VH-VL binders against Laminin subunit gamma-3 (Lamc3). Designs and how they scored, part 7

Target 1, 177 residues: Laminin subunit gamma-3 (Lamc3), of Mus musculus (Mouse) (q9r0b6r508to684)
Amino acid sequence: HIRSDFRHGAGGWQIRSMGVSKRPLQWSQSGLLLGLRGGEELSAPKKFLGDQRLSYGQPVILTLQVPPGGSPPPIQLRLEGAGLALSLRPSSLPSPQDTRQPRRVQLQFLLQETSEEAESPLPTFHFQRLLSNLTALSIWTSGQGPGHSGQVLLCEVQLTSAWPQRELAPPASWVET

## First folded at step 26 (VH-VL)

Design j15 (from d02 with heavy chain T59Y)
Fold by OpenDDE, look of step 26:
Structure j15 (fold): chain C 177 residues (1-177), chain A 125 residues (1-125), chain B 107 residues (1-107)
Amino acid sequence: as target 1 above (177 residues)
Amino acid sequence: EVQLVESGGGLVKPGGSLRLSCAASGFTFRNYWMSWVRQAPGKGLEWVGRIKSKTDGGYTDYAAPVQGRFTISRDDSKNTLYLQMNSLKTEDTAVYYCTTDYYNILEGYYYFDYWGQGTLVTVSS
Amino acid sequence: DVQMTQSPSSLSASVGDRVTITCRASQSISSYLSWYQQRPGKAPNLLIYKASSLESGVPSRFSGSGSGTDFTLTISTLQPEDFATYYCQQSYEYPWTFGQGTKVEIK
């Protein structure tokens, strides 16, 4: 698997703030700060990109530290490649807990076709094509802005890679006309 | 600019009820935990209670002296915080402030970063 | 509950003076302490959080120090607008509690 644990730095991740609130990426030994004013795009470094077909059907796992009693903000994972773009939502969300201490939670994003944000899911062929040449992987946060709720620390990002599967067919070379 | 404006204060008899409002502006109200803090005349500050954001479950906590008598609620569509006070006592007489509860996740600290101007509640026979 | 005790309860000072206010917790609260300023007839304003971190917009003449049970707020050079009541507040353990306040008056 490919992993960023942010123990020794931002690891090549870059942030782009949406709206009027621009900020540099804030790193600490606890992780990267997310959830400030406006939407944010956190772009993965090169090691997460390229041919990621072996990760088809596997989860991208974000480990987040949330405030006491808090929950992570809405987060999407955006994939770009082969002229295609797709946004994924978490396959599961942690349940709210009225805790007195901060806790770590995990969001999992399955690298598969999704129909949640589109009228129809991408054909498998197209999704495989996207994964074969992944040019961008980014974490998108909602534009909730600063506040008690919504701010989290990104502690770890893990991309799982599996052995080749029988259903995993390499994309055929074609030219769009 | 962040603004918190309390209203609803006034004179009430012991055993009576009163509802305070706090109108918020200048920030994303729905994302903030909010507290009420009161100050008796010539006295110090006393935490009354808190309500978490809806996304965090909207849980409420109350100080022991007001537990069971006071209820905190919020209407995020109106950017308004409420304090329903029932069975009022003379010792509830105070200026009531609404405050934002801020948790600095980087440092792990709570504090009240913004305060309203307060509204006076007088409980007297 | 954690009890917070400030010293002194009141003091008189002149513009330009160095002012020191102390706050003691009944138990260790690490650095979970904030200082607030309340001018006459006004709402409190946050000055310091985490015992020593200056809130944005607060003049640098204000500073906080301490950890555990003993904390100090210092105003290096008192200004006319600094005549107010100051409160410490612990955020270590629920319920949050405040000191009784220290009133800084004009000498």
Scores: ipSAE 0.397, ipTM 0.787, lowest interface PAE 1.4, mean pLDDT 89
Fold by OpenDDE, fold request of step 27:
Structure j15 (fold): chain C 177 residues (1-177), chain A 125 residues (1-125), chain B 107 residues (1-107)
Amino acid sequence: as target 1 above (177 residues)
Amino acid sequence: EVQLVESGGGLVKPGGSLRLSCAASGFTFRNYWMSWVRQAPGKGLEWVGRIKSKTDGGYTDYAAPVQGRFTISRDDSKNTLYLQMNSLKTEDTAVYYCTTDYYNILEGYYYFDYWGQGTLVTVSS
Amino acid sequence: DVQMTQSPSSLSASVGDRVTITCRASQSISSYLSWYQQRPGKAPNLLIYKASSLESGVPSRFSGSGSGTDFTLTISTLQPEDFATYYCQQSYEYPWTFGQGTKVEIK
């Protein structure tokens, strides 16, 4: 597995704002700030790139902290490689909860070429080519964030390999007190 | 520009009912939590209740004095917030404001950033 | 419920004066306090959030301080347009509660 837990810094992640206002990446021990209006692109560091064919069919897991009673904004995972690009949507979304405390939720993105949530499905051989030379992995927010502000904290990113270690799996969503 | 325009206020007898509306424009209404705050004539501000966005479940919270009598709802297709007031009392007489709610994710607190001009509700025999 | 008490309830001051308004919470609310200004016949406007953060567009003559139970709003040099009633509000615990207000009158 490849992981960023953001406990000690931004870990080489870079952010680009697509709205009117540009901002630097904001890091805290709680995670990276995401969800500004206008949309944002958060680009993964080199350790997530290269030959990632062992992650075929495996999930990329994002752990997010959301406001009390809030939900994560619409998020897409974008893959680029071998002159190809693919956008993935979460395989499932957490259900709304009437909580009074912040909550951490997980979004899973299956690394597959065909999905009802994917914008552009690819033939398998093209997707394999993409994964064999992954040149970009990025998290995209649409600027259409729900809730109070649409902002969330990205707490962890995990790219799962073909041989997952259960001990390295992120914990299930929980309520932060 | 963010605009909130309340309407529906008027004179009503004790025990009567009234429905207020708040027309929103200049922002993505469906994404915002909304609150009602009231102000009795010559008095201070009092939080009435809140409704979350539909994406966040559309849950509602109410202040104790109006619990069970008032209902907050929203129609996102019309960018409108509502306050249904039943079993009205004289002490419900007030200017009623609709407000947008904001949550600061980094610091973990709420505040009201935008307010309408209010609509007057008078409950009198 | 958290009780918010402002002092004074009203004050008179001249243009150019330094004005100080206090707000006390019945329990610690950390820094989860906002200040609002309401001019006569108008809706309230947010001035300060997080006890000391100035809302965008608010003149720098306004400042907030405090933490825990005691908070202060200061107007360094009172202007004619500052004639208004000011309210503190806690967002630490439901239900949200306001102070009773402080009316600032211009001499």
Scores: ipSAE 0.450, ipTM 0.796, lowest interface PAE 1.1, mean pLDDT 90

Design j16 (from d02 with heavy chain R30S Y110W, light chain E55Q)
Fold by OpenDDE, last read:
Structure j16 (fold): chain C 177 residues (1-177), chain A 125 residues (1-125), chain B 107 residues (1-107)
Amino acid sequence: as target 1 above (177 residues)
Amino acid sequence: EVQLVESGGGLVKPGGSLRLSCAASGFTFSNYWMSWVRQAPGKGLEWVGRIKSKTDGGTTDYAAPVQGRFTISRDDSKNTLYLQMNSLKTEDTAVYYCTTDYYNILEGYWYFDYWGQGTLVTVSS
Amino acid sequence: DVQMTQSPSSLSASVGDRVTITCRASQSISSYLSWYQQRPGKAPNLLIYKASSLQSGVPSRFSGSGSGTDFTLTISTLQPEDFATYYCQQSYEYPWTFGQGTKVEIK
């Protein structure tokens, strides 16, 4: 898998603010600071791009640190490649918890054809084309965030890859001999 | 500019009811936890209760003195916070402030961020 | 509930004086203590958070110290605009509670 843990820097991630407030990307040992008072686009570095077909059907996992009692903000994962683009929503959202301390939560985005921006899913062939030449991977926020904080921390981004198993599965039953 | 404007205060008899409103502007209201804090005339500050954002569950917490009598709610479509006060007592007489709550993720600290000008509630026979 | 007790309840001072206000918690609140300044007819303004961190925009003559149960707000050189009521507030646990306040008056 490909991972950014932000322990040693921003790792080539770049931020573009779509709101009124413009700011540079802020890095800390705890992660990248994301402001929630306006939409932001956080663009992944080159190591996440290129041929990512091995990640088909696998999750992209964002680890966020949220305020006590807070929840992760609405986040979309945007993929671009081969002249195609799609946006993914988290497959699941963590439940709010009333804690005294900030907590880390994970958002998982399954790399699949289904997109919130399309009435119908992208044909598999085209999605594979996109993954084969991924030119952009970005995290989008709308500016909406945890109830009592305008900020969260992005602690980790992981693009999961499925590696071929050593043992090949038997041919499908439909294969004619 | 962030603005919080409380309204609805006035004179009410013991046992009566009153609903306060807090109109918010200049920020994304729906993203913020909101609190009510009151201050009796010539006295100190007292936290009344809190409501989380919808994203964070929209749950409420109350101070013991108002538990069961007061209800905090919000209408994000109207950028308005409410405080429904029932079974009012003389000791509920106070200026009521609405506040936005803020947690600084870097400092690991939360506090009352913005305050309204307050609205006076007087409970008297 | 955590009880916060300030001392003194009021004090008289002159411009240029060093002013010290104490706040005591009924139990340890770690460093989850804030100091607010309130002028008549106004909402409180945050001065110090996390016991000793100066809020942005607050003059450096204000400082906070302490941890656990005992905390102190210090105004090194009192200015005319500093005559107000000061409150400590704990955010260690709900319900959040305030000290009874300390009124700093002109001598």
Scores: ipSAE 0.504, ipTM 0.808, lowest interface PAE 1.0, mean pLDDT 90
Fold by OpenDDE, last read:
Structure j16 (fold): chain C 177 residues (1-177), chain A 125 residues (1-125), chain B 107 residues (1-107)
Amino acid sequence: as target 1 above (177 residues)
Amino acid sequence: EVQLVESGGGLVKPGGSLRLSCAASGFTFSNYWMSWVRQAPGKGLEWVGRIKSKTDGGTTDYAAPVQGRFTISRDDSKNTLYLQMNSLKTEDTAVYYCTTDYYNILEGYWYFDYWGQGTLVTVSS
Amino acid sequence: DVQMTQSPSSLSASVGDRVTITCRASQSISSYLSWYQQRPGKAPNLLIYKASSLQSGVPSRFSGSGSGTDFTLTISTLQPEDFATYYCQQSYEYPWTFGQGTKVEIK
C-alpha cells in the first residue's frame, strides 16, 4: 500500500483553488485543510503515480475528519494516465450522525473503469493502460453539496494494492510519452 | 460579500402567528447550519434554535421556551431560512437574528459566524 | 441547561483604561466559550472563540482567558469604539446559552 498520513507534513501534496477564494495548502498534525468555499484540487505526490495496475479493483481510501454532525463534502478522485482521464465517485458514503465530537470517516474509491464523465464505462484495456502509467491522481471538491458549516480535514490517503508493492523500475521512455 | 437579511417582523397579538424569513447571499447557503437568536428590548441574547444542512440530516433543535411553538425550516433553492412562530407570547417580543453557524475544524469549535441586521417582533395586546 | 453569569452587569470606564469582564458557567464547559461585542442597534460581533482565540480582524487589545467554569475578557487599553455591550456564550452543549451581558459605558 501507498499511504500519506500527514503526520509530518503535507507529504508533497499540492492544492489549487478554483473558486473565488484562493488559499495555500494548510497543514496541521491532524491533516490537510479542505475548504468548502469553491472548488479545490489536491494533487497527489509522485509516490502515488506510475504503474498502479496492482491496485486495479482495489480502493483508494480517504480518511476525513468532519465536524460534529457533519458529513464529508462531495469529493471526486481524478486519475490521469496514458492520455486518458477518469473521475471516480465514492463507492460508499457515511451516514450523517448527530455527534458532539468531530469524527473520522472514510471514503472509498474503487479503482474501476466506471466514470460519471462517460455514458459507458471505460474499456478495461484502456483503464489498465491508464493505471500502467498513472501521471496524476487528484482529489476534487466542488465547494457545494453535502457540505457543512466549516472545513474538513484530510487525515490520510491510502492507495491499496492487491499484494505488497515492490520498488518498480523506472518506466520505459515509450511509456512516459 | 455575505449577507443575511431578516424580514417578516411586526406587531402581533398574543396567541397569534408570524413567519420570519432570512434571505442569504454571498455564500453557499445549503452547506451551512443556520440558527435563530433573539434579543428582547434592552435585554441579552437568547438562542432560539438551529437547523442543520440537508446533507447533514436537516434536523432541528430548539430552546425550551419555544419548543413546540416555533419551527425552523429552510428552502435551499431560495437561499432562505424561516422561523414559523405560533402561539406567540408577550415574552417572545424581541429582535430576531439569523446566523450562520461555523465549525473551526482545527480548533474543534462552533460559533456564530455571520449575523443579519435583525427583525423586530412585538407581541402585544 | 448551562447558566452563564457575567460580572459586572455594567461598568464605567475611560479611554485608556484596562477593562476586565468575568463569565462563570454553572458547570464545566471546557474551553467552549465565546465573547461577542454588540454596539447599539447592531448585531453582535465575535471577538474571542474557544476562550482565548482572537477572531480574525479583532484588535489585539482584546484577550480572553479561562477554562472550565471561570472565564475573563480583557480590554488592555479601552478605545472609544469599545464602548458597547459584551456577551459570553457557551457552545459546550445545547441549548447554547449566553451571559446576561456587560455594558461598558463611558465614565
Scores: ipSAE 0.486, ipTM 0.804, lowest interface PAE 1.0, mean pLDDT 90
Fold by OpenDDE, look of step 26:
Structure j16 (fold): chain C 177 residues (1-177), chain A 125 residues (1-125), chain B 107 residues (1-107)
Amino acid sequence: as target 1 above (177 residues)
Amino acid sequence: EVQLVESGGGLVKPGGSLRLSCAASGFTFSNYWMSWVRQAPGKGLEWVGRIKSKTDGGTTDYAAPVQGRFTISRDDSKNTLYLQMNSLKTEDTAVYYCTTDYYNILEGYWYFDYWGQGTLVTVSS
Amino acid sequence: DVQMTQSPSSLSASVGDRVTITCRASQSISSYLSWYQQRPGKAPNLLIYKASSLQSGVPSRFSGSGSGTDFTLTISTLQPEDFATYYCQQSYEYPWTFGQGTKVEIK
C-alpha cells in the first residue's frame, strides 16, 4: 500500500482553500490540519498517482483525529485521470462516541465506479482508464464539519493495493476523449 | 468580524417563561457548538448549557440548576441560538451570554471563544 | 463538580504594578484552565488558554502558569485598561466551572 503518516512532514500534500479565508498547509507530527471553513482541497503527492489499477475495489483510508464528542466532517475523495473526474463518498462511517478525549476515526473510500457527481456509475472500462493514469487524488471538505473549532487532523492516508485479480482486466489502450 | 447579539431579556414573574435569542454573524455558525453562560448581578459566571453542531448530533447538555426548565435550540438557517426558559425562579436573574465553544485540536483544549454583549433577565414578583 | 477558588476576591493596585491572581481547583484539572477578563459593563474576553497559552491579540504583559490544581495569572505592568474582573475557568470536565472572580480596582 501507499501511505502518508505525516510523522516527518506534509509529505508533498498541498492545500487550496476555497472559502473566504485562505491559509497555508499546517503540519504537525499529529497530522495535517483541516480547517473546514469554506471548503478545502488537499492534493495528494505523486506517489499516490499514476497507474493505480491494482487498487480497484480497494479502500482509500483516511485516519482523522476529531474533537471530543465530535464526528468526521463531510469529506469526499476526488479522482482525476484520463480526462475523467469522479467524487467518492465514504463507504463507511465511524459510530458516534461521547468521549472526553479526542479520538481517531477512519473513513473508507472504495475505489469503484460509483460517483457522487454522476446519476449513473461510470462504466468500468472508463473507471479503469482513470485508475491507469491517475493524475490527481484530492480530499475535499465542503466547509461543513464538526463543531468547536471546525478543525480536524488528517493523521494518515492509505491507498490499498491488491494483488492482480482476474476481475481487473487490463484496460484497452489509451483513447482520448 | 465575529458578532453575537443576544436579545429577548426583560422582566418576568416567578413561574413565567422567556425566550432568548442569539444572532450570530461573521462565522460559519452551523459548525460551532454554542453555549449559554449567565451572570447574576454582582456575581460570577455560570455555565447554563450547550448545544452541539448538527453534524455532531445537535444534542444538548444543561447545568443541574436549569435542567428540565431550560431548553437550548438552534436554527442554522437563521444563524440563531435560542434559550427557552420556563418555570423561572428569582435565582435565574442574570445577564445571559451566548458563546461559541472552541476546541483547538492542535493544543487539545476547550474554551469559550466569542461572547455576546449579554441580555438581562430579571425574575421578580 | 470541580470547584474553582480564586485569590484574592479583590485587590487594589496602581498603574505600573505587578499583579498576581491565583486559582485553585478542588481536583487536578491538568492544564485545562482558561483566564478571562471582564471589563465593567462588558462581556468576558479570553486571555489565556491551556493554563499558559496567550490568546491572539492579548498583550504580552499577561501570562499564565500552573498545572494540576494551582494556577496563576500575572500582569507584569498594570495598565489603565486592565482594571477589570478576572475569572479562571476549568474545562477538564462538565459542568465547566468558573472561579468566583478577582476584581482589580484602582488604588
Scores: ipSAE 0.499, ipTM 0.806, lowest interface PAE 1.1, mean pLDDT 89
Fold by ESMFold2, fold request of step 27:
Structure j16 (fold): chain C 177 residues (1-177), chain A 125 residues (1-125), chain B 107 residues (1-107)
Amino acid sequence: as target 1 above (177 residues)
Amino acid sequence: EVQLVESGGGLVKPGGSLRLSCAASGFTFSNYWMSWVRQAPGKGLEWVGRIKSKTDGGTTDYAAPVQGRFTISRDDSKNTLYLQMNSLKTEDTAVYYCTTDYYNILEGYWYFDYWGQGTLVTVSS
Amino acid sequence: DVQMTQSPSSLSASVGDRVTITCRASQSISSYLSWYQQRPGKAPNLLIYKASSLQSGVPSRFSGSGSGTDFTLTISTLQPEDFATYYCQQSYEYPWTFGQGTKVEIK
């Protein structure tokens, strides 16, 4: 699996914006502060990109820390590749809990057309073509800025892969003829 | 500039009702949990109650002396916090402050970071 | 509920004096204690959070210490603007509770 652990910094993740300026990300021992402003996305480093077809049907898992009594804000996972772009919604949302301590929650984004935020999702072939040359993987959230609801730490990002299946499966190159 | 401005205080008889307002500006009010804190004349501070943001469920909690008598509400379209006070007692006489009930997730602590100037409620016959 | 007790209730001091105020919690609150300053006729302002961390814009003459049940606020060299009432507040668990206050007056 491909992972980012934010205990020691941003792990190669960067703010991506339509504007020219980059701003530093804030972080702590527990994770990276998601405080995206309008027009901003948090973009993944190269290790998440390229040919990720063996992750089709597998989740991208975000581990978040939320304030006591809080919930994660709305989050989309945005993908670009092979001239295509799309957004994914999480498989489920955790229920709010009135805890007195901060808590960790996971959001899963299934890399499959059934998770798209579009009325006419891509056919499976085109979704897999996007994954064959993934050029961007980004996190967008509407819950930004100061305040209780605007604070979420990103503790981990995991892209799951079928590594054992890749090892046993014939390489796709034999069928390209 | 962040501002919180309370209004609606005044003189009321025991058993009466009063509604306080807190107008907010200079920050994203809908992201904040809000509290009311009161201070009887010449006395210390007492937390009255809190309302969560709607994103976090919009629920309220109250201190025991006011449970069942006070109701906190919010109107995010008007950036306004409300305190409806019913069945008032002389013990409710105080300056009432609205304040942000803030959690700093990077440092892991709570505090009241913005305060209004207060509005005086006097409960007397 | 966590009860907070401050000592003293009031004190008199001169400009330049060192002042120490204490706060005791009825149970351990780790380091989840804040100090507020309230000048006459004004709303409280945060001075110290998490027992010992100085809020932005607060002069370095203010300091805090302690953990568990016993905490102190120290003003190393009193200034004329420091004559006010000081409150501790626990942020360990709801309901948030305050000490009864310590009034610092001109001697």
Scores: ipSAE 0.423, ipTM 0.708, lowest interface PAE 2.2, mean pLDDT 84

